# Designs tried in a protein design chat: VH-VL binders against q9m8y4. Part 26

Target 1, 142 residues: q9m8y4
Amino acid sequence: MATKSTGGTEKTKSIEVKKKLINVLIVDDDPLNRRLHEMIIKTIGGISQTAKNGEEAVILHRDGEASFDLILMDKEMPERDGVSTTKKLREMKVTSMIVGVTSVADQEEERKAFMEAGLNHCLEKPLTKAKIFPLISHLFDA
Key: E = the ipSAE of ESMFold2; O = the ipSAE of OpenDDE; V2 = 0.75 times the mean of E and O plus 0.25 times the DockQ between their complexes.

## First folded at step 17 (VH-VL; framework fv_nivolumab)

Design e2 (at its last look DockQ between E and O 0.60; V2 from the best seeds 0.77)
Fold by ESMFold2, look of step 17:
Structure e2 (fold): chain C 142 residues (1-142), chain A 121 residues (1-121), chain B 107 residues (1-107)
Amino acid sequence: as target 1 above (142 residues)
Amino acid sequence: QVQLVESGGGVVQPGRSLRLDCKASGFTFSHYGMHWVRQAPGKGLEWVAVISRKGDNKYYADSVKGRFTISRDNSKNTLFLQMNSLRAEDTAVYYCARDLYTGDYLYFDYWGQGTLVTVSS
Amino acid sequence: EIVLTQSPATLSLSPGERATLSCRASQSVSRYLAWYQQKPGQAPRLLIYDASNRATGIPARFSGSGSGTDFTLTISSLEPEDFAVYYCQQYDNLPFTFGQGTKVEIK
């Protein structure tokens, strides 16, 4: 029996310059901080999503479809703070790089406890390209 | 009615310091990010600094970084700008401005009337 | 730093006429563009945010359009109180920057 192809797929050939972007989750309860941190992340080649507290960050990972190269984790948040959130994400076997972004007022012992919750690094606000890029430059390697 | 009232402007010599206050009323001050924006006489607007609603996050224009400090006292509904090592180029009307409640949009829905800072010999 | 260039520098019109003000960014600011009105001796007043949304209490004769690098503020029929200086402002990147202004004056 003879059949005809009904193919309707169109492919456009183009010259492309490939540049790696990283997927970033920004977890902070202040919408101003989320927006400012999105701006910084954009300047270093990141694409960001936001969560307004730790519980939203956990929910994003429960669906099994969220995947992030980097998580920027605020410490002081309602619903679920950054320490509890980081512990929970590591319990859920999230392997993303997690960088805490904390108040300048935090004491060294508070920062150490946050690190022990499962952070890879801890930075003081304000987040800047100069502070974060040296810590995450390896994420752009393919 | 939202109100922002700046004070503390005046004439000061180069190298001196000055502190500006901005008193807020008519809204829940602690729910909003706040900015300082300045305007030199006969010139356009220049963003100076921003502070988050809890005061834990601050950013500055390069022209003032290291010399100016933005801060707030939410219990007194007051925003501050500490201005050290003043230069002639800092001469301007200084406005405090409210960030929109959502913070996703860094634009200024309410402004104070401004306070004039003149830096001259 | 993103430079915003406004044109024309001065727009001389009569009440009832349509005003069209342009703002061009040196690089894309997406839709993160606001417009302000400033009268002599007064603080700026927010008119438009996110390129096209009117702020609370702004009359419908004010409208904004554009995305990326090219933005327009339109005042469909000028009222006497609309003669002022207008500034655009981008909030896509730090530092936040303003255009140099367009003065709308009585012809």
Scores: ipSAE 0.789, ipTM 0.886, lowest interface PAE 1.0, mean pLDDT 89
Fold by OpenDDE, look of step 17:
Structure e2 (fold): chain C 142 residues (1-142), chain A 121 residues (1-121), chain B 107 residues (1-107)
Amino acid sequence: as target 1 above (142 residues)
Amino acid sequence: QVQLVESGGGVVQPGRSLRLDCKASGFTFSHYGMHWVRQAPGKGLEWVAVISRKGDNKYYADSVKGRFTISRDNSKNTLFLQMNSLRAEDTAVYYCARDLYTGDYLYFDYWGQGTLVTVSS
Amino acid sequence: EIVLTQSPATLSLSPGERATLSCRASQSVSRYLAWYQQKPGQAPRLLIYDASNRATGIPARFSGSGSGTDFTLTISSLEPEDFAVYYCQQYDNLPFTFGQGTKVEIK
């Protein structure tokens, strides 16, 4: 009586770690900057939406449909600048990570003011995958 | 009419520096991103660098990172490329190109005539 | 980087014939592809942007098609002035890259 050992092939459910796609809002008045930032976000496996100024960013949140994990916020924009926009978003109880994108490291005072507006972080242009990756990792560990 | 005119090309030895200028006319220079693209003799096109309309954002090809600096003076309608530590492989015609402002897309709609840079011992 | 491969390397045709040039991307570039014409001793000239849009002043005989990884430039009837080198270029990701070019020459 040969006991057929039914070797149960444990289907190792490869937990496909559903790489949670990060949803990013890019706020910049320069279309080139918006596009360049889109490219960077794409390379990190994120999806992005763009706003041309701070007012558009506010409107996106007002309509209640927008939920972003990360907001890349330019400092200098027409109609509504980055500082004002950041403040407004915080007033609206937006909890997204807001990263200020600044051009010159030498403007410590401006950077400080931007941070005080409610930024989580501030990054200097140009944005790179290397600069963004640590921030994204924090979002997923959180 | 949109015009881009490159200048500053010449013959230089390896390790030397050279600065290229691109003078823009016929459009509002400060509204457009600008690019440098080069072409080695008898070869294809290679993108070199991009600069935002305000000059606050810059990206480079890996081949020139740390050696080349793109900049602009909007008051003078001029784009610059500072090239340091030049190598033989940098020998090319250098073109400045305008980034078309469509709001959604990036492509080079106007090119200068180019300026030749020759790096030789 | 995204590699663009153009084919054929050389296309020998007569005036009046149809030219079909291919550009293949190593990964999807969506519709972020442009075509340029370059004549000897001249700067490149934009022909097509966003894969299928003709640039200003470009004759109707030039057309672009494709999306993702496969793109085509078509010249419906070659004129003598169309004999040149043609480059595709992607602007989906940095660095921006060009194909190696297709030379359209007179047979």
Scores: ipSAE 0.881, ipTM 0.925, lowest interface PAE 0.6, mean pLDDT 93
ESMFold2 (binder alone), look of step 17: mean pLDDT 93; pTM 0.942

Design e3 (at its last look DockQ between E and O 0.69; V2 from the best seeds 0.77)
Fold by OpenDDE, look of step 17:
Structure e3 (fold): chain C 142 residues (1-142), chain A 121 residues (1-121), chain B 107 residues (1-107)
Amino acid sequence: as target 1 above (142 residues)
Amino acid sequence: QVQLVESGGGVVQPGRSLRLDCKASGFTFSSYGMHWVRQAPGKGLEWVAVISRKGDNKYYADSVKGRFTISRDNSKNTLFLQMNSLRAEDTAVYYCARDLYVGDYLYFDYWGQGTLVTVSS
Amino acid sequence: EIVLTQSPATLSLSPGERATLSCRASQSVSRYLAWYQQKPGQAPRLLIYDASNRATGIPARFSGSGSGTDFTLTISSLEPEDFAVYYCQQYDNMPFTFGQGTKVEIK
C-alpha cells in the first residue's frame, strides 16, 4: 500500500505588493514646467494630473472627486497664485502633501510666506527625482 | 514670421569658454520655453538644455551638466548658452529651438540655422 | 534615457515612390514623438508632432502613425525635395532624445 505523499505545492501567494501609485497634482502656469514635472512623476511611478493655475486646482477639489497624495504647487501663477491656492486648499480641509516649487531667485521672505500658507515642504527648481523621491517615501511610510 | 538666429560660434581650444546667443523675433519670446540642440559634424541631433519661459527652470543633458548654463533675457528676446570647460566632443553646430506646448503635447516647432562651435587644440 | 532606433539607415528610392521610415523606442513614449527633416547644411524642420499631426505648412504626402514604441513616417510619393535625413524625437521623458536618422537618397 504505497502512501502517495500528496506534496501540497504551497502556492506561495506572491503578495504582489501593489505598489500604490502616488497620485500627484501639478499646479503651474508654464506648460513646459507642467510637462517636465509630469515626466519626473512618471519616472517615479506616479500618476499625475495638471492644473494651469490655482483656481483650477481649487475647482478640482471642490467637485469632491479629486484626491491627491501630493500637490506640486508653483508660486507665481495668474488667476490664483500658489500662496492663495495653498491657503484655500487648507481651508477646504485638503490634507494632501503640498510641496511648493520655487525659484532660486525667490526671496527668503517669499518662501517663508509660502510655507506659512500651509506647505508641507518647499523645493527649488529644477525638480528632480532625487528631490521628490524622499518626500514620496515618507508618504508611503505614513 | 518666427525667426531664431544663433551667433557666437567659433574655434576655441579645449578648456576654454564660449557664449552662444540666439536672437528671437516674430513672436512673444517670453511666452515660450527654449532649447539648445547640437549636432556634431556628420552626426545626429543631441538635446543639450531647456529653459522655461520665465527662466526659472532649467534642465541639461548629462553630457553638459555642470559645464554649460542656459539663460535668457526676455527684454532682449535673446537666449544664451554659456559653455565652460569645452571639450573636443562639444564640437557641433548648435541650434536654438522654440518649445511649443499644445494640449497635452510638447514639441519643437521652430529652429534656428545654427552656429558652429569647434573645439580643437 | 529612451533610445530611439530608426530603420533603415538608408533608403534609396526614386521620385514618385513611397517611403516608409520606422522609429522604435526602447520604452513606450505614448504619442510624444516628433519627426524632423534635415537637408544638408540646413536646420531641422518639424514635420510631424504628437506622432501623427502634420506641422504647419507640411505637405499632405507626409504622414505619421504609431503609438507606444513603434512609429512610422510615410511619404506617399517622394518629391525631389524630400531627399534628406529624417529624425524621430521623443519628448516623453528627459533627456529628450533623437533617433540616429534615416537618409532618404535618390536611387
Scores: ipSAE 0.862, ipTM 0.913, lowest interface PAE 0.6, mean pLDDT 93
Fold by ESMFold2, look of step 17:
Structure e3 (fold): chain C 142 residues (1-142), chain A 121 residues (1-121), chain B 107 residues (1-107)
Amino acid sequence: as target 1 above (142 residues)
Amino acid sequence: QVQLVESGGGVVQPGRSLRLDCKASGFTFSSYGMHWVRQAPGKGLEWVAVISRKGDNKYYADSVKGRFTISRDNSKNTLFLQMNSLRAEDTAVYYCARDLYVGDYLYFDYWGQGTLVTVSS
Amino acid sequence: EIVLTQSPATLSLSPGERATLSCRASQSVSRYLAWYQQKPGQAPRLLIYDASNRATGIPARFSGSGSGTDFTLTISSLEPEDFAVYYCQQYDNMPFTFGQGTKVEIK
C-alpha cells in the first residue's frame, strides 16, 4: 500500500503479488517427450496435462473436460497427427494458443501446412524456456 | 537378454575430439529413449544427455552443452556421443543407459559396462 | 540444480544386519527418486524407482520409502553380495542428479 499524505507515520505494507498460472495441454505420443516438456512448463509457471495423441486431445475438448491457455502440439502422432488435430480443434472453436513443437528435420512446406492448420507458432525441438517464453509471456498477464 | 556395449574410449589431449558408440541388442532399440551418464574416477555419477526414441528430441547437461552431440542410428541399434573440445574434467567412464519404455522416464533400468575417456596432456 | 545428500558416507556392517541409507533432496522431488547399487568395476544396477517400487529381479530385502525431500533405502538383512556403493537419483527436474553415494562395507 502507497502513502497518501506527506506527514505522519509512513509505513507501506507489502502487497502480495498475484501470479497467474497457465493451464497447458501437452500433446505428444512419446512419453519421454511429455515428461520433459512438463518439466519445462513447470519451470515457467505452468501446470500441465498430457494427451498421448491427437484423438485424446480432441476428446478432452469435445467433452468439455478442460480448457487450456496453451496447447503444445507435436506434429507426428499415431491415430490423429498434429495437423489434423489442430484443424479439428479450430473447427470446434477452441481459441487456445496452439504452439507446434516439431522435428528440426521437417520440410518448410510441412511446417507451413502445420501453421495453416491453425497454430499460433511453430517451434523446433528441443523445447526450451528460451524458445517458448517470449511467445507466451502475455498469457501470464491477468 | 538386454545388452549395451560402449566403445571408442581412450586417451586424448585437451581440445581434441572423440566419438563414443553404444551398441544395443536384446530389445527393440527404436522404442526406447537413451542416455549417456558418466563417472569421473573415484567420483559419483553425472547425467550427460538424453535422446528420444526417434532421435528428434535431445537435452544436455550444462557442462557439455555446445560441445557434445548425442545421436542414434536405429537401423544399426547404435547410440553415439560426439565429444568435441574435450577438457580434463570430461575424464570419466561413460555409460550408455536405457530408460523405461513406459511411465515416468528418466531413470535407468539397463546400463552398459562403460568406456573410459581420459583427457590429459 | 537439485542436490542430493546421502548419509552416512560409509556404513560398516556385518552380514545379517539391517542397513538404513538416507537420501535428502535440497527441494521436493515428489516421488521421483531412484536407488542404484554399484560394485567395483561394474555399472550401476537399478534397485528402486518412484521411491518405493522394486525393480524387476531385485530381492525383497531391498525396500525404499519416502517422498518430497527425505528418502530411505533399507536392506533388511545384509547378504555378502550387498556390500557395494549405493546412489540415489532424482528425476523431478533437469539436470537429473545423483547423490554422492553411501558405501556399505563389511565390518
Scores: ipSAE 0.746, ipTM 0.872, lowest interface PAE 1.2, mean pLDDT 88
ESMFold2 (binder alone), look of step 17: mean pLDDT 93; pTM 0.938

Design e4 (at its last look DockQ between E and O 0.67; V2 from the best seeds 0.78)
Fold by OpenDDE, look of step 17:
Structure e4 (fold): chain C 142 residues (1-142), chain A 121 residues (1-121), chain B 107 residues (1-107)
Amino acid sequence: as target 1 above (142 residues)
Amino acid sequence: QVQLVESGGGVVQPGRSLRLDCKASGFTFSSYGMHWVRQAPGKGLEWVAVISRKGDNRYYADSVKGRFTISRDNSKNTLFLQMNSLRAEDTAVYYCARDLYVGDYLYFDYWGQGTLVTVSS
Amino acid sequence: EIVLTQSPATLSLSPGERATLSCRASQSVSRYLAWYQQKPGQAPRLLIYDASNRATGIPARFSGSGSGTDFTLTISSLEPEDFAVYYCQQYDNLPFTFGQGTKVEIK
């Protein structure tokens, strides 16, 4: 009576850690800046959408379909600037991490005002993978 | 007509500095990002640097990072490239190029005629 | 960085012949690819942007195709003025990079 040892091939369910793609909104009136930031987000494995100004950013959230993990917010934009936009998004109960993207030339007082509008962080141009990566890591650990 | 005119090229020794200028005309300079691209003699094209229309954002190729500075004066319709710590491998014709974003795409639509930089001992 | 490889290195043809130039990217660049023409002693001239759009003033004999990693520039019928070096360039990611060029020369 030959006991057929049914070697159960434990299918090691390779838990494909679905690398949660971070969803990023880039808000900047400069098309070059938008594109450059898109490139950076792509390199970190994110997906991005762009808005040309703060009003577009607000509209995206108003329609209820947009949920972003991260918002890169330029400070100076036509129609609606970054400060006003940030305030409005917070009023709308948007809980996304909002990162102000500022120039080195920006005054400390301006940066402070931007932070007080409801930013989580402020980064100086140029944005780099090295600057953004720590922030993204925090989003995944949360 | 869109025109870009580079100047400031010349012969310099290694370790020296040189500044290149690119004068723009025929368009609203402040509305466009600008690039520097170089070409070593008998070689291909190499992107060097980019600057945003406001001059508040800049990126560089690794080969020039920390040594070169791209800047602009929109009031003078002029793009600059400050080159420090020049090396022999920096020998090239340097072109300024206008950046154009249409829809979802970015490309270089106009180029200057270039200025030659020779770094030799 | 994204490496663009152009082929062939040299293409020897006669006027009136069709030229086909290849540009291969080391990774997908979507449609963020441009083609330039450069004649000796001249600056590069934009031919094609977004992989397939002709720049202003570019003759209809020039066409671009492709997406992702494989791109082609076609000159349907070579004119004497088309003998030059052609470069592809990606603008999908920093640093922006060029192919090594294809020289189209007269046979």
Scores: ipSAE 0.885, ipTM 0.927, lowest interface PAE 0.6, mean pLDDT 93
Fold by ESMFold2, look of step 17:
Structure e4 (fold): chain C 142 residues (1-142), chain A 121 residues (1-121), chain B 107 residues (1-107)
Amino acid sequence: as target 1 above (142 residues)
Amino acid sequence: QVQLVESGGGVVQPGRSLRLDCKASGFTFSSYGMHWVRQAPGKGLEWVAVISRKGDNRYYADSVKGRFTISRDNSKNTLFLQMNSLRAEDTAVYYCARDLYVGDYLYFDYWGQGTLVTVSS
Amino acid sequence: EIVLTQSPATLSLSPGERATLSCRASQSVSRYLAWYQQKPGQAPRLLIYDASNRATGIPARFSGSGSGTDFTLTISSLEPEDFAVYYCQQYDNLPFTFGQGTKVEIK
């Protein structure tokens, strides 16, 4: 069994990363996408919560109880799109890692603008373990 | 009132291509994820592929990955399956199926009648 | 891949009898399990979703139960139209998978 916390205070010791769970918010207006992405996140040791649009994502952060290690942010959503949502979350001082998940049809200029809104990374759909895990592996080291 | 009608099945030789259509009516097609499910003669059901409601997210069974492409045209209420490099084991009745609109559930509440694809020399 | 094993393969019963069909998953699928009925030459019909919820228009004699790995479809009193093949399907993980079916046939 993995031991939790207390690894000794040395630069050479580490906490068992493979058993650490990360908290993930999945923001996408398509219920199919939310469920599919939850399935992928489960395979890499994440526990997910969903938001149906950008407004729900913002509201979750206002009440003072929501905190996420990772936010998967879809770009095209009604009410508030991913670009606007990302900007708003950063204005609210949300420090979570935010990974945009975009359509393959998106142009490179659109992806650049999304990154400039405050993303840490941007991926093309479909989301897969192979695409996401290398970008977030450091979250399991904390 | 929901209707799904597949077409485009037929007999083709191995290595050839075929496109299936699924025409939808009686519901707002663009609000639903869609699936293809197949059934080989005398056998059970196998999920083939899924596509999100706006067409930007697609997943495939390993048995068809790289050979089949799911797509949709929401302006024509039509789902497609492009099948390339067909093999004998692709012989099946192909159904289109609607993903449930309510919640985050991924089960098939309505099915088409199916279209038969036979891959043989 | 999550394997669904249905048992028995064939269930021979008379009208009016109670049918009990089992579906066992190779790992937990929580409550994300559906049941379908298929008659020869027809498309499958959804009976039960989320393990226990009857789909619209499904008679009360059909009920589902279970969670995790063990699921049951019960038909409390078989009607002539209930003799068919029944499939379970999980939607907890990709790829989505079906059981191999249980044929309910007239004895």
Scores: ipSAE 0.741, ipTM 0.857, lowest interface PAE 1.1, mean pLDDT 88
ESMFold2 (binder alone), look of step 17: mean pLDDT 92; pTM 0.941

Design e5 (at its last look DockQ between E and O 0.74; V2 from the best seeds 0.81)
Fold by OpenDDE, look of step 17:
Structure e5 (fold): chain C 142 residues (1-142), chain A 121 residues (1-121), chain B 107 residues (1-107)
Amino acid sequence: as target 1 above (142 residues)
Amino acid sequence: QVQLVESGGGVVQPGRSLRLDCKASGFTFSSYGMHWVRQAPGKGLEWVAVISRKGDNKYYADSVKGRFTISRDNSKNTLFLQMNSLRAEDTAVYYCARDLYVGDYLPFDYWGQGTLVTVSS
Amino acid sequence: EIVLTQSPATLSLSPGERATLSCRASQSVSRYLAWYQQKPGQAPRLLIYDASNRATGIPARFSGSGSGTDFTLTISSLEPEDFAVYYCQQYDNLPFTFGQGTKVEIK
């Protein structure tokens, strides 16, 4: 009576930790800046959409379809600037992390005003993986 | 007609500094990002730096980072490259190039004729 | 950085022949690839952008194809003025990088 040892191949369910791709909105009136920021976000394993100004950013949220983990917000844009846009998004109860992207040339008072509009953080150009990565890590740990 | 004219090239010793200029004409300079690209003698093309249309955003190749500074004066339609701590490997023809944004893409659609920088002891 | 490898290094052809140049990326660059022509002593000239779009003023004999990692520049019928070095360039990620070039020379 040969006892067939049924070696149960424990299928190690490799929990493919689906690295949740961070969804980022890039708001900048400069096409080059938008593209450069897209490249950076891609490098960190994120996906991005772009808006050319604050009004487009608001519209994306109004239509209810857009949910972003992170919003990179330029300060100076035509039609609707970064400060106004940030305020409006907060009024709309957008809970995304909004990071102001400022120039080194921007005055401290301007940065302060931008932060007071509802930014979570403010980063100086140029954006880099090193600057953004810590912020993203916090989003995943939270 | 779109024109880019580089100047400022020459022969310099290692460790010295040099500034290159690129004068733009025939288009709204302030509406475009600009690039520097270099080519060592008999070699291929190497991207050096990019600057946004407002000059507020800059990126560099690792090979020149910390030594080179890209800047622009939109009132003068001029792009600059300040090169410090020059090395022999910086010897190249330096081109300024206009960034073209079409849809989601960024090629270099216009180039200057280049200016030669020779770093030799 | 993304490395672009062009092949062949040299392509020897006669006028009227078809030229096929390859550019391979070390990783996907989507369609963010451009082709340039450079003649001796001249600046590069944009031929193709977005992998397949001809730049303004570029003759119809030039065409680009490909996506992801593999791209091709085709010259359907070589003209005497087409003998030059051709570079591919990616703009999907920083730093922007070029291939090492393919020299198209007269046989």
Scores: ipSAE 0.889, ipTM 0.933, lowest interface PAE 0.5, mean pLDDT 93
Fold by ESMFold2, look of step 17:
Structure e5 (fold): chain C 142 residues (1-142), chain A 121 residues (1-121), chain B 107 residues (1-107)
Amino acid sequence: as target 1 above (142 residues)
Amino acid sequence: QVQLVESGGGVVQPGRSLRLDCKASGFTFSSYGMHWVRQAPGKGLEWVAVISRKGDNKYYADSVKGRFTISRDNSKNTLFLQMNSLRAEDTAVYYCARDLYVGDYLPFDYWGQGTLVTVSS
Amino acid sequence: EIVLTQSPATLSLSPGERATLSCRASQSVSRYLAWYQQKPGQAPRLLIYDASNRATGIPARFSGSGSGTDFTLTISSLEPEDFAVYYCQQYDNLPFTFGQGTKVEIK
């Protein structure tokens, strides 16, 4: 009766807080960028993993059930660049939200090609909470 | 031997601009992130800005956002700090600093000697 | 912004004594904390990073410990060259911040 109601209320609030976390993959060849982007993602309730290039990002998805709510994809990387990586992930039927994170110097044609590879959005560095949160706020509904 | 040498400090009036240079030698400059850190006379240390090794990613302390610009020229092994709209509270010794060897740690393993910027009317 | 509070402000000791310096963060910084030494008229020198790892060339008498919000720098037996100001620095969140310093001086 009263005991069950008290326990149920507290457990319900705890469960709803857990649904606010998202899993993020950060793909960038610069270790400083990976760490700085991890810091930003932490401020919005993300749990992040990193990949140092596109090939590592592809390998993570080949392990079967590995998946992410959000992938932050740098464009210029050795081994496999962001465009090639994004195309490959979409060929593998990865449905994660993929946001490109590019240099300010990139031209409109380069950004269009990146979007056509399968990005959901494309942002300019530096990554900030203000830039990314409006694009991904719906992911916290899960 | 790793060396970082700052230059360009001096005495200026409020509202003026200065550019600081940091010349690097003894390591592959283009492989490291770089920082500016300042110290007001008789005070502690304040982080100012960071720039990634390719220069494509930059972050600033709130106290300098919109007024200071960090940049680098990897072909000249030089880090820059363009300081606009200077204020009295910007008076400090400015150090350039290298992050720890290429990895995920961010502490500053090598520092320059510093250059003094004095902003007074 | 994460505030780092160092204590004591001044530590007056003799050569050969043990120095214990404290750094308290206003929120957890995990293990992302560094310690620096600064002598008058000189740039800071990195001593400890990641809470407890000695930087290259730092003598074994320097050790760091702690995690989360409470960190300690210990100098097991002070040498004449160790009398300086010591700063802690967090690099867990932007902006990166330093403590206000602890001065270790000859009594």
Scores: ipSAE 0.774, ipTM 0.880, lowest interface PAE 1.0, mean pLDDT 88
ESMFold2 (binder alone), look of step 17: mean pLDDT 93; pTM 0.945

